# Ledger of designs, part 14: VHH binders against Jerky protein homolog-like (JRKL)

Target 1, 218 residues: Jerky protein homolog-like (JRKL), of Homo sapiens (Human) (q9y4a0r168to385)
Amino acid sequence: LQPEQIYNADETGLFWKCLPSRISVIKGKCTVPGHKSIEERVTIMCCANATGLHKLKLCVVGKAKKPRSFKSTDTLNLPVSYFSQKGAWMDLSIFRQWFDKIFVPQVREYLRSKGLQEKAVLLLDNSPTHPNENVLRSDDGQIFAKYLPPNVASLIQPSDQGVIATMKRNYRAGLLQNNLEEGNDLKSFWKKLTLLDALYEIAMAWNLVKPVTISRAW
Key: E = the ipSAE of ESMFold2; O = the ipSAE of OpenDDE; V2 = 0.75 times the mean of E and O plus 0.25 times the DockQ between their complexes.

## First folded at step 5 (VHH)

Design k1 (framework vhh_7w1s_2; at its last look DockQ between E and O 0.80; V2 from the best seeds 0.00; counts 0 for: grease 24.6 > 24.2)
Fold by ESMFold2, look of step 5:
Structure k1 (fold): chain B 218 residues (1-218), chain A 116 residues (1-116)
Amino acid sequence: as target 1 above (218 residues)
Amino acid sequence: QLQLVESGGGLVQAGGSMRLSCAASGSIFSYYMGWHRQAPGKQRELVAAISGGRTYYDDSVKGRFTISRDNTKNTVYLQMNSLKVEDTAVYYCARLEWGSDTYDYWGQGTQVTVSS
């Protein structure tokens, strides 16, 4: 397998209504001075190949069955792959749906476009939210997942602190840019921010992560 | 009220190129501008979006399509290269106001047909 055919995925929480940089997060809630506790959290899963040239559409898990902004429209109109879960956490069912319906087809199309055989591996850590690897295979067996031991996983964690931190910085910078362009003060900005805004900003933030940032994380 | 008018669609051979334009009757500055498409019998899907120089592309078009805008002309463009039969659809321009719950403005659409 070539580096273009080796993928990694990892997850992070995002308190999408917290515009200021890191602030106190108590019991999974964002605490902002002058405001009540905010429980607006989603789970983001980033997936890219080792070269960073293929960054898959972000997977976002939120509490709403559909984002409030898309009550009558299809999820394909979103800049992310959106799933609903009561606690906004990734779970085994969502991960398998993502693998079968999103990861495998997108990887096949990418590899085909590069003239590479449609064979790939998704390297994962051993997380309770990930299904057993024996069910994470494409129908032809050529695209599959493999769990790595913790000592090997710590050596190759390209979507961890560096990549995820860069994406989150890009997200917050994008929100600040919109706030300045609107002329809003920070309090008004928070009141207006919708989940739809956050999905667009995080998707654009992911797109801004450079391939070299991803490849160096390996 | 704001109007979005798409143009530039038509028939093209697979592997060819085409540029779509979306002229807005009002400002597109500080908005999310997007191209969506709907193939026959399929759901409408987001193809590309732009705001403040930041872009998004659906994986099916990444590397082939380029979204851009000209704020002085209130126009958004979609340059479509290496077209495939699967790109056949009606392409819609949309504007999403920051802080909005929905896509408030849609164009009438322009047909793109890619023949084999």
Scores: ipSAE 0.625, ipTM 0.857, lowest interface PAE 1.6, mean pLDDT 79
Fold by OpenDDE, look of step 5:
Structure k1 (fold): chain B 218 residues (1-218), chain A 116 residues (1-116)
Amino acid sequence: as target 1 above (218 residues)
Amino acid sequence: QLQLVESGGGLVQAGGSMRLSCAASGSIFSYYMGWHRQAPGKQRELVAAISGGRTYYDDSVKGRFTISRDNTKNTVYLQMNSLKVEDTAVYYCARLEWGSDTYDYWGQGTQVTVSS
């Protein structure tokens, strides 16, 4: 397999909204000492190939099945693949759906466009949220998932964290930019922030992650 | 009320290029501007979006489409290269205000037809 045919996916939690009495977004945590903070969280799954040139649309798991932001919008009009789960966590069912309906078709299309064989491997860490390897296989068997040994996964994890960290930094920067453009105080900004806004921002944040950042993580 | 008017659609051969424009009657600054498309028998889908200098692209158009904006003209553009038959759709421009739960304004759409 060529690097173009090797993919990795990793999940991370994002507190996309923080309503502190005093806004201190430090290290992705809305912790204001002595103040009750309202935090909204989603799980984000990032997936890209080893070259970093193919970044899949983000998979986002939220709590709400039909967020207010989605009442008039189809999920296809979102800049992410959105799923709902009671705890806003990735689970086996969501992952399988994502693999079958999103990963496989997108990878096939990408490889086809590159004139490569439509064969690929998705490398995953041993997470309880990942289905058995045997169920993560395309109909033709050419695209499949493999779990990395724990010892190897630990070596890759720091690099993955770099990619995710970059994305989160970009997200924060994007929010700040929007705040500056809007001209509102930070508190009002956070109050006004919707899930739809956050999804756009995180999608754009992911888009800003350079291929070299991803490739270096391998 | 803000009006969005799409233009630049038409018939193009596969592999060809086309540039769509969306002219807004008001400011597009500090808003999310997006291009959506709806193919026959399919649901409307987001193709590309822009806010400031930040962009988003659907996987199906990455590397082929480029979204840009001219704030002085209140216009958003979609440069479409290497067009495919599957790109055939009505393309819509939309504006999303920060803090909104839904898209605030939509254009009427422009037909793009890619022939084999």
Scores: ipSAE 0.867, ipTM 0.948, lowest interface PAE 0.5, mean pLDDT 90
ESMFold2 (binder alone), look of step 5: mean pLDDT 84; pTM 0.855
ESMFold2, look of step 7: ipSAE 0.607; ipTM 0.848
ESMFold2 (binder alone), look of step 7: mean pLDDT 84; pTM 0.853
OpenDDE, look of step 7: ipSAE 0.849; ipTM 0.942

Design k2 (framework vhh_7w1s_2; at its last look DockQ between E and O 0.88; V2 from the best seeds 0.00; counts 0 for: pae E 2.1 > 2, grease 24.7 > 24.2)
Fold by ESMFold2, look of step 5:
Structure k2 (fold): chain B 218 residues (1-218), chain A 116 residues (1-116)
Amino acid sequence: as target 1 above (218 residues)
Amino acid sequence: QLQLVESGGGLVQAGGSMRLSCAASGSIFSYYMGWHRQAPGKQRELVAAISGGRTLYDDSVKGRFTISRDNTKNTVYLQMNSLKVEDTAVYYCARLEWGSDTYDYWGQGTQVTVSS
């Protein structure tokens, strides 16, 4: 197996209406979307290979089954792979669906496009949100998951200091850039931001994460 | 009230190239502009999007398609290289206004047919 065929995934929460602290001073405070603000939080799962040359479409889990910003839109019209769940948490069912319907096909297509053998491993920790590895295999067995010991898993997952932190920084920078380009009053910025805007910004933020940032995290 | 008009579609052999254009009747400077496609029997899907010099692509077209724009002409382009039969679809230009909660701005579409 080449590094191009070795993948990992990790999860983070995002309160998508929160601005960086320095900007919140101008607008007042970033409204902490705590207590009852669970609808303004999403779970994001980042997945990439060890070289960072293949970053999968972000997986986003939100509470809304059909949020207002996605009326007749299906997941294919979105810049992310969107799932709904009570509380906006990743769970075993969603992870298995993602693996079977998104991870395997996208990895197979990528490896084929690079002329590589269509064989890959997804390295995971033993998180309660991850299904048993025996059910995480492609039909031909060539693409599968493998669980790492807990002490090893923490060393090779994307972290707040590395990949995830860079993505979140890019997200906030993109929001600031849009605010300046719109010429909007800062007071109205927060009211106008929709989930659909946030999904576009986080997808673009993920795209801006450089391969070297990902490969260095390994 | 915004109008988006796609052009540049047609018939091309697999492995070929084609450039689509989307002319807007108004400014596209500070918006998310995107190309979507709908193949026969399939639902519409996002192909590529651009905003503020930032781009994103569906995995199926990365390395083959390039989205770009010319703000002085209010035009968005999709350069499609190394075309495959599965790229056959009606291609739509769309604009998402920042702060909008729907995709209300769509073009009429242009047919792209890739023959084997």
Scores: ipSAE 0.539, ipTM 0.834, lowest interface PAE 2.1, mean pLDDT 78
Fold by OpenDDE, look of step 5:
Structure k2 (fold): chain B 218 residues (1-218), chain A 116 residues (1-116)
Amino acid sequence: as target 1 above (218 residues)
Amino acid sequence: QLQLVESGGGLVQAGGSMRLSCAASGSIFSYYMGWHRQAPGKQRELVAAISGGRTLYDDSVKGRFTISRDNTKNTVYLQMNSLKVEDTAVYYCARLEWGSDTYDYWGQGTQVTVSS
């Protein structure tokens, strides 16, 4: 297999909204000493190939099945692949759906466009949210998932964290930019922030992650 | 009330190029601007979006389509290269205001037909 045919996916939590009296984001968490805060969280799954040139649309898991911001919006009109789960966590069902309906078709299309065989492997860690390896296979068997040994997974984990960290940094930067453009105080800005806004911002943030950042993570 | 008007659609041969324009009757600077499309029998889907200088694309068009904007003209563009038959759809321009729950405004759409 060529690097173009090798993919990796990793999940991370994101507090996309932080509503305190005074906003302080430390280590990706909303913290305000002595003040109550309202936090909204989603799980984000990033997936890209070894070259970093193919980044799949983000998979985002939220709590709301039909958020208010989605009432008049079809799922396909979102900048991410959105799923809902009671705890906003990735689970086996969501992952399988993502694999079958999103990963496989997108990878096939990409490889076809590059004139490569429509064969690919999705390398995964041993997360409990991942289905059995045997059920993560395309109909023709050419695209499949493979779990990394724990010892190998630990070696690539820091690199993956670098990619995620970059994305989250871009997300924060994007929010700040929007805040400046809106001309509102930070508290009002965060109050106004909707899930739809956050999804756009995180999608933009992911898009800004350079291929070299991803390729270096391998 | 803001109006969005799409133009530039039509018939094009596969492999060809086309440029769509979306003219807004008001400012687009502080908004997400997006191109969506709806193929026959399919749901409307996001194709590309732009906020400031930041962009995002659906994987199906990545590398082929480019979204851009001219704030001085209040216009958003979609340059479509290497068009495919599956790109055939009505293309819509939309504006999303920050803090909004839904897209604020939609154009009437422009038909893009890619022939084999």
Scores: ipSAE 0.703, ipTM 0.883, lowest interface PAE 0.8, mean pLDDT 88
ESMFold2 (binder alone), look of step 5: mean pLDDT 84; pTM 0.855

Design k3 (from b14 with L57Y; framework vhh_podentamig1; at its last look DockQ between E and O 0.67; V2 from the best seeds 0.00; counts 0 for: unsure alone 60.4 < 65)
Fold by ESMFold2, look of step 5:
Parts: structure tokens; C-alpha cells; sequence
Structure k3 (fold): chain B 218 residues (1-218), chain A 117 residues (1-117)
């Protein structure tokens, strides 16, 4: 397999109503200047190939309810693949849906567009929220997942913090730009910010992550 | 009251290009999320591209082929569509989402794009 055909997915929590702060990042706390800390969290899963040239649509798991169906089709009008879950955590069912309905088709289309064989591997850590690899394969077996042994996982993915940190920085910068252009004080900003705003901003923030940032993380 | 008017649709051959325009009758602040959506017969409407403050989003199916842009002086956004494919055939809509909204508040009537040899 070529690097274009090797994928990785990483998960992170996002407190989408929080503004950036060096002290918040260092201590893991998130604060809104001049306001009480508000904890509204979603889980974001970033997926890209080793070259960084193919960044998949972000997967976001939140608490907000979906339409009556648990299918992702209602989120096609969103800039992310949105799933609903009680605690806004990734779970086995959501991961399998994402793999089958989003990852496999998007990877096939990308590889076809590059004239590459439609074969790919998704490298995963050994997480209890990920299904075993027996169920993570396409119908033709050409696109599949592999779990990394602990010693290999720590070696091949030592710099994931750079990609996630860059995306979160871009997210916060975009929110601050909108806040300044609206002329709102921070208190009004906090009251106005919606999940829909956050989904658009994080998707744009992901788009701003350069391929070199992703390839360097490998 | 804001009105959004799409234009520039038509019939084109595969591999060719087309530029869609969306003109607004009211103000478009840079903080607004402006977007292009498309709906093919029998399918749900999907987001194609969005722009706010020079920041952009593109659906995976159009990345590298489509470019969204904004002209504040003309209160307009554009969608440059290159390397068109038959699967891009759809009714294309312009929409506006203002900052702090949890719903889309303004939609155009749509412009048809048909890609066929």
C-alpha cells in the first residue's frame, strides 16, 4: 500500500463554547473570559490519509437529538457527519456506521480519482470504543481496519497533538473573528453561540489544516 | 428583507466548467455563513460549499474542483465549478445562515445545472 492508501482516525473532545487561553490549554480547563465556565462537549473524530491530501468530513458526536431516524442522511446539509449519543461519546455502533457509510465510500471515490487501486487500511489504536477488526472491512475486503500494537501505536503517532491543536486554534480564531465583527461583548457572544455555528467553524478549521501538518504527525 | 437570487446554471458537457452566482438584496456581513447546496432528483439536499470571513468548507465530492468565493461590494457569492461530472447534475441553491442562528434563515429558488454529453 502507498501512503495515500493509509489512513488514521483520532478522537478529541471539544468544549465548543470555550474561547482559547494558554492557561486553559495547559491545565485542560476551558474558560470564557468574564464568564463562568460552561461545559458543552462534543466528540470530534478527524480522519486523513498519511499524505494529508485526503481529509475526510469530520465526524461529530453530540448530545443534541437527531431527526426521528438514527441515520446520518439528515446531516448531509451539515459540514460534518453528525451523530447523536447520550453522553456525546463515540460508541461501537456509531463507529461501525461511520466506517461503512462514510469512510469506505469516501476513500473509494478519492482513490479512484487518483487512479490508485481501491485498497486502503485504517490504522486504529486499541480502544474499547472501536469495534474489533473482524467487522471493520468493506464488502470486497479491500478497505479494512487494523489495530496497531501498543508499541507501534506510540511510535507511529507521537505528534497527533499538532494536528488537533492546529484545528482547535483555527476554530477559536474563527470564533473570535465573528465575535469582533458582530460587535458583541463576550457575554453576548456566549449567549448567541449555537451548536450549528460551532459545526461550521470546526469544519472550516479542519479545512485550514495543511497537508504538511498531517503528514508530519505520522 | 433579504432575497437571494441564483444564476448561472445550464447544460454543460462533462469536464467543462460553470460559474454560479448568488446575489443578495440585503447586507451580507463577513460573519454570515453563506453556502451552496444541491439537490438531485430523489435525493436529499446536501451542502456543497460554505464561506465565512474568507474561511471555507467543501464537500469531499467537490474538493479540488469547486471554489466558493465572495464579493462584498456586490453582496454576492460565487461557485466556480470545474471538471464537471454527470453526478454534479442537480438544482443548486444559495443559502444564508447568520451568526448565532440555529436554523438557515434565507434560501434562493435554485438554478439547474445539468452535466451531460
Amino acid sequence: as target 1 above (218 residues)
Amino acid sequence: EVQLVESGGGLVQPGRSLTLSCAASGSIFSSYYMGWYRQAPGKQRELVAAISGGRTYYADSVKGRFTISRDNAKNSIYLQMNSLRPEDTALYYCARLEWGSDTYDYWGQGTQVTVSS
Scores: ipSAE 0.620, ipTM 0.844, lowest interface PAE 1.6, mean pLDDT 78
Fold by OpenDDE, look of step 5:
Structure k3 (fold): chain B 218 residues (1-218), chain A 117 residues (1-117)
Amino acid sequence: as target 1 above (218 residues)
Amino acid sequence: EVQLVESGGGLVQPGRSLTLSCAASGSIFSSYYMGWYRQAPGKQRELVAAISGGRTYYADSVKGRFTISRDNAKNSIYLQMNSLRPEDTALYYCARLEWGSDTYDYWGQGTQVTVSS
């Protein structure tokens, strides 16, 4: 397999209403000085190939099946693949759905566009949220997942965290820019921010992550 | 009320390029997400690209081929489409999403893009 055919996915939590410059995250809570704690959280899964040139759209897991901000929008109108789970966590079912409906088709399309064989491997760390390897395989068997040994996973984890950290920095920067453009005070900003806004911002943040940042993680 | 008007669609051969334009009545750039969507026959409408400030998003299927941009002076958004493929055939819509809004987009009428040999 070529680097273009090797993918990795990693997950992270995001308190999507949090602005680091003005808030603190303590014990799973996002707090703004002088304001109530904000507990809005999503789980984000990032996936890209070893070259960093193919970044899949983000997979985002939220609590609400149909958030208020999604009332008039279809999931296909979102800049992310959105799933819902009671705790806003990745689970086996969501991961499998993502793999079958999002990962496999997108990877096939990408490889086809590059004139490469439609064969690929998704490297994953051992996580309770990941299904058995046997169920993470395309219909033709050419695209499949492999779990890294714990010792190897630990070696790549810091690099993965670097990618995620970059994305989160970009996200925060984007929110700040929006705040400046909106011209609202801090309280109004927090109240007005919706999940839909956050999804657009995080998608754009992911887009800003440079391929070299990803490739260096390998 | 904001009105969005798309233009620039047409029939092209695979590998060719088109540039779509979306002209908006009023300001479209302050605290808004502007996006291009498309709907192919028999398929659901999908987000193609979005822009806010200098930040952009692209669907996986168009990355490296499409570029979304804006001109504040003209209150317009553009979609440069290179290396067009038959699967890019669709009705393309321009939309505006207001930041912090629970209500979704203003939509244009759409412009047809057909890629065929």
Scores: ipSAE 0.826, ipTM 0.925, lowest interface PAE 0.5, mean pLDDT 88
ESMFold2 (binder alone), look of step 5: mean pLDDT 77; pTM 0.783

## First folded at step 7 (VHH; framework vhh_7w1s_2)

Design m1 (from k1 with Y31N; at its last look DockQ between E and O 0.82; V2 from the best seeds 0.79)
Fold by ESMFold2, look of step 7:
Parts: sequence; C-alpha cells; structure tokens
Structure m1 (fold): chain B 218 residues (1-218), chain A 116 residues (1-116)
Amino acid sequence: as target 1 above (218 residues)
Amino acid sequence: QLQLVESGGGLVQAGGSMRLSCAASGSIFSNYMGWHRQAPGKQRELVAAISGGRTYYDDSVKGRFTISRDNTKNTVYLQMNSLKVEDTAVYYCARLEWGSDTYDYWGQGTQVTVSS
C-alpha cells in the first residue's frame, strides 16, 4: 500500500459556542469574559490519508436529530457528515455507519480518481467507541480497518494532537474574522452564533489544514 | 429583499471548463455564500462555500472547482475545470446570513450539462 492508501481517524470535542477565555487555563474550559456561557458540545472526527491530500468530509456528532439551524432533512446540503446521539458522543453504531456509508465510498472514489488500486487501510487505536475490526471491511474486502498495537498507536495518537489543535485554531480565527466583519462586540456575536454557522466554520477550518501538517504528524 | 441570479451554465465537453456567476441584488459581505447542485433523481448537495476568503469544497470537486467572490460587485463565482459527466446538474447559488438558522436566499438555478 502507498501512503495515499493509508488512513487514520481521530476524535475531538468542540464547544462550538465558546471562544477562549482570558484565563490561563485552556482546553476543556470555555468562558466569555464577564458572562456565564450556555455551552453545547459536538464530537468531531477528522480522517485523512498519510499524505494529507485526501481529507474526508468531517464527521460531526451532535445531540439534535433536527437542530434549530436546519430546515431540511437533506444532509447533503451540509459541509459535514452529521449524526445525532443523545450525549453528542461517538458510539459503535455511528462509527460503523460512518465507515460503511461515508469512509468506504469516499476512499474508493478518491483512489479511482487517482488511478490507484481501490485498496486502503484505516488505522485505529483500540478505543471503546470502535467496533470490532471484523465488521469494518468493504464488501470486496479491499478497504478495511486495522487496530494498531498500543505501542504503535501511541506514536500516532500524540502526532494527531497537532492536526486537531491547528483545526481548532483555524475555527477560532474564522469566528473572530466574522466578528470583525460584523462589527459586533463579542457578547452579541456569541449569542447570534448558530449550529449551522459553526458547522460551516469548522468545515472551513478543516479545509485550511495543510497536507504537510497532516503528513508530518505521521 | 435579496435576489440571487445565476448565469454561465450550458453544454460543455468532458474535460472542459466553465464559470458560473451568481449576481446578488444587495451586499453579500459577512455572509456564507454557496453553490449547490441537483442532478436528476438525486438530492441537492453542497458543492462549495465561501466566507471571508475561507472556503469549503465537497470531496467530489476538490482540485477541480474554485469558489470566489467579489464584494464590490456582489457576485460569487464557481470556476469549474476538468468537468466530468457526473457534474451534470442544475447549479443553485445560496446565501446563509451569519447568525441565521436557515438558508433564506436561493437562486433559480442554471443548468450545466457535461457530454462525453
């Protein structure tokens, strides 16, 4: 297999309605200065090949089956692959659906378009949210998942934090750009932000992650 | 109320290029502007979006299509290169106003037909 045919996926939480506080503590804590925020979290899964040339459409897991920001059940009008779950957590069922319905078809189409064998591997850690690898296989067996041994998985896991951190910085920068263009103060801007806005911003943030950032993380 | 008018569609050979334009009757500054398409018998899908120079592209068009906008002309463009038969669809321009919970503005669409 060539690096173009080797994929990895990693998950992160995003408190999409919050900007970083002035407080020194970062990660897992979001506040608006002088205001107690109502926070909503989504789970984001990033997937790309080892070269970074194929970044799959982001997978987003949120609480709402029909979020206020959506007027249609047509999810192809979204810049992300959206799934709903009571706690906005990735689970075994959603991961299996994503693999079969999103990952396999997108990878097959990409490899076909590049004239490569339609054969690929998705390298995963042994997370409790990941299904048994025996069920993570395309019908022809050519696109499949493999769980990495813990020592190898730790080599990949630390490197993915740089990619996720870059994407989250791009997300925050995009929100700030919109704030400057609107001329609103931070409180007003934050209150108007919808889930639909956040999905567009995070998708654009993922698009801004350069292939070299991804390939160097390997 | 804002009006969106698409133009530039038509017939083109596979491998060819075409540019779509979406003229807005008002300011498109501080908005998410997007191109969507609907092939016969298929669901409408987002193709590309732009806000403040930041962009999104569907996987099926990455590297072939480029979205851009000109705020002084209130116009959004979709440059389509290396066209495939599968790109045949009605292409719609849409606006999502920042802070809105819906797409409030759609164009009437322009037909793009790619022949082999």
Scores: ipSAE 0.679, ipTM 0.874, lowest interface PAE 1.3, mean pLDDT 79
Fold by OpenDDE, look of step 7:
Structure m1 (fold): chain B 218 residues (1-218), chain A 116 residues (1-116)
Amino acid sequence: as target 1 above (218 residues)
Amino acid sequence: QLQLVESGGGLVQAGGSMRLSCAASGSIFSNYMGWHRQAPGKQRELVAAISGGRTYYDDSVKGRFTISRDNTKNTVYLQMNSLKVEDTAVYYCARLEWGSDTYDYWGQGTQVTVSS
């Protein structure tokens, strides 16, 4: 397999109403001085190939099936692949759905566009949220998931965390920029921030992650 | 009341290029502006979005489409290169006001047909 055909996915939690530079995260909560704790969290899964040139649309898991922000918006009109789960966590079902309905088709299209064989491997760490690798296989068997040994995973994970860290930095920067553009005070900004806004910003943040940042993580 | 008017659609051969325009009756540049498309029998999907200097592109159009804006004209553009048959759709311009929870304004849409 060529680097274009090798993918990795990793998950991270995001308190999307929190700006770490201005908010303290205590005990898993985002707290702003003088404000109530904000507990709005989503799980974000990032997936890209080894070249970094193919970054899949972010997979985001939120609590609400139809958040207020989505009342008039179809899920396909989001800049992310959105799923809902009671705890806003990735689970086996969501992952499988993502793999079958999003990963496989997108990878096929990408490889086809590059004139490459439609064969690919998704490298995953051992997580309880990941289904058995035997069920993560395309119909033709050409695209499949492979779990990394724990020792190898530990070597790759720091790099993945670097990518995620970059994305999160971009996200924070984007929110601050948004705040500046809107001209709102900080309190009003946080109060007004919606999940939809956050999804756009995180998507844009992901887009700003350079391929070299991803490729170097491998 | 904000009005969005799309233009620039039509028939183009695969591999060709097309530029769509979305003219707004007022200032839109403090908001998220996006191009959406709806193919026959499919759901509407976000193609590209812009806010300030930040942009988003769906994977299906990355490297081929470019979203831009002209503040002096209150217009958002979608430059579409290397068009494919699967890009055939009605393309819509939409505004998402920050904190509004919804796309509050849509254009009427413009048909883009890519022939093989």
Scores: ipSAE 0.873, ipTM 0.950, lowest interface PAE 0.5, mean pLDDT 90
ESMFold2 (binder alone), look of step 7: mean pLDDT 83; pTM 0.841

Design m2 (from k1 with S30R; at its last look DockQ between E and O 0.70; V2 from the best seeds 0.75)
Fold by OpenDDE, look of step 7:
Structure m2 (fold): chain B 218 residues (1-218), chain A 116 residues (1-116)
Amino acid sequence: as target 1 above (218 residues)
Amino acid sequence: QLQLVESGGGLVQAGGSMRLSCAASGSIFRYYMGWHRQAPGKQRELVAAISGGRTYYDDSVKGRFTISRDNTKNTVYLQMNSLKVEDTAVYYCARLEWGSDTYDYWGQGTQVTVSS
């Protein structure tokens, strides 16, 4: 397989209504001095190939099936692949759906556009939120997932964290930029921030992650 | 009330290029501006978005489409290169305010047809 055909996916939690520079996370809660605790969290899954040139649209898991921000918005009009789960965590069902409906088709299209064989491997860490390898395989068997041994996963994990860290920095920077443009005070800004805003910003944050940042993570 | 008016659509052959414009009757500077499209029998989907200098592109158009803006003209553009038949759709411009629960304003849409 070529680097273009090798993918990795990793998940991270995001308290999307919190700016780490001004907020402390205590016991799983995001708190701002002088403000009420904010517990708005989503799980974000990042997926890209080894070259970094193919970054899949982010997969985001939120708590609400139809958040207030989505009342009049179709999920396909979001800059992320949005799923809902009661705890806003990745689970086996969501992952399988993502793999079958998003990962496989997107990878096929990408590889086809590059004139490469439509064969690919998704390398994953061993997580309880990931389905059995046997069920993570395309219909033709050419695109499939493989779990990395724990010892290998531990070597890749720091690199993945670097990518995620970069994305989160970009996200924070984007929010601050929006705050400046909006012209509201910080308190009003945070109060006004919606999940829709957060999804746009995190998507743009992901877009700003350079391919070299991803490729170096491998 | 803000008005968004799309233009530049039409018929183009596969592999060709097309530039869409969205003229807003008001400021677009501090807003998310996005291009959406809806193909026959399919749901509307976000194609590209821009806020300040930050951009987003759907995977299907990455490397082919470019979203840009001219704040002095209150206009957003979508440069579409290497067009494919599957890009055929009605393309809509939308403005989203920060803190909004949904897209605030939509254009009437412009038809883009890519022939084989």
Scores: ipSAE 0.857, ipTM 0.945, lowest interface PAE 0.5, mean pLDDT 90
Fold by ESMFold2, look of step 7:
Structure m2 (fold): chain B 218 residues (1-218), chain A 116 residues (1-116)
Amino acid sequence: as target 1 above (218 residues)
Amino acid sequence: QLQLVESGGGLVQAGGSMRLSCAASGSIFRYYMGWHRQAPGKQRELVAAISGGRTYYDDSVKGRFTISRDNTKNTVYLQMNSLKVEDTAVYYCARLEWGSDTYDYWGQGTQVTVSS
């Protein structure tokens, strides 16, 4: 397997309505450490290959949901793969759906477009939210997941924090740019911010993460 | 009321290129502008979006499509290269206002047909 065929996925929480260095106190909204709202949190899963040249569509798990008959239409119009879960946490079912319906097809298409063998491994940490690796396989067995032992995962972990930190910094910068362009004070800015805005900004923030930042994380 | 008018669609051979334009009757400067597409029998899907210098591309079009805009002409473009038959769809321009829960302006669409 070449580095383009080796993938990793990492999860992080995002309090999408919080900006760094807020100067105003708002009811029920975070302006200082310790004032974060649980209901304004999403879970983000980033996935990319070792070269960083293939960054998959972000997976975002939030509380908000729509009727099942309309949900699939809205999901395709979003710049992320959105899933709904009671606590906005990743779980086994969502991870399995993402792997089968998002990861495998996107990886297969990417490798085909590069003229590479359609074989890949997704390296995972040993998390309770990740299904057994025996069920994380494509139908032909060529694209599959493999758990990393905790000692190997710890060897990689500090570099993954750099990728997530960069993405979150890009997210906050994008929100600040929009705030300045709107001419809003911070109170008006918070009032207007929607989950849809946040999904666009985090997706664009992920797009701004450079391949070198990702490849150095390995 | 904002008007969005797509143009530039048509019939193209697989592997070819095409450029779509979306002319807006008002400012596009401080909005998320996007291209969406709907293939026969499929759901409408986001293909690319732009706000400021920041962009998003669906994985199926990365490296082949480029979104851009001209704020002076209030026009957004989609340059489509290395077209595949799977790119056949009606392409819609959309504007998302900051702070909105939904897309608030859509064009009428332009047909793109990629033949083998």
Scores: ipSAE 0.668, ipTM 0.868, lowest interface PAE 1.3, mean pLDDT 79
ESMFold2 (binder alone), look of step 7: mean pLDDT 85; pTM 0.862

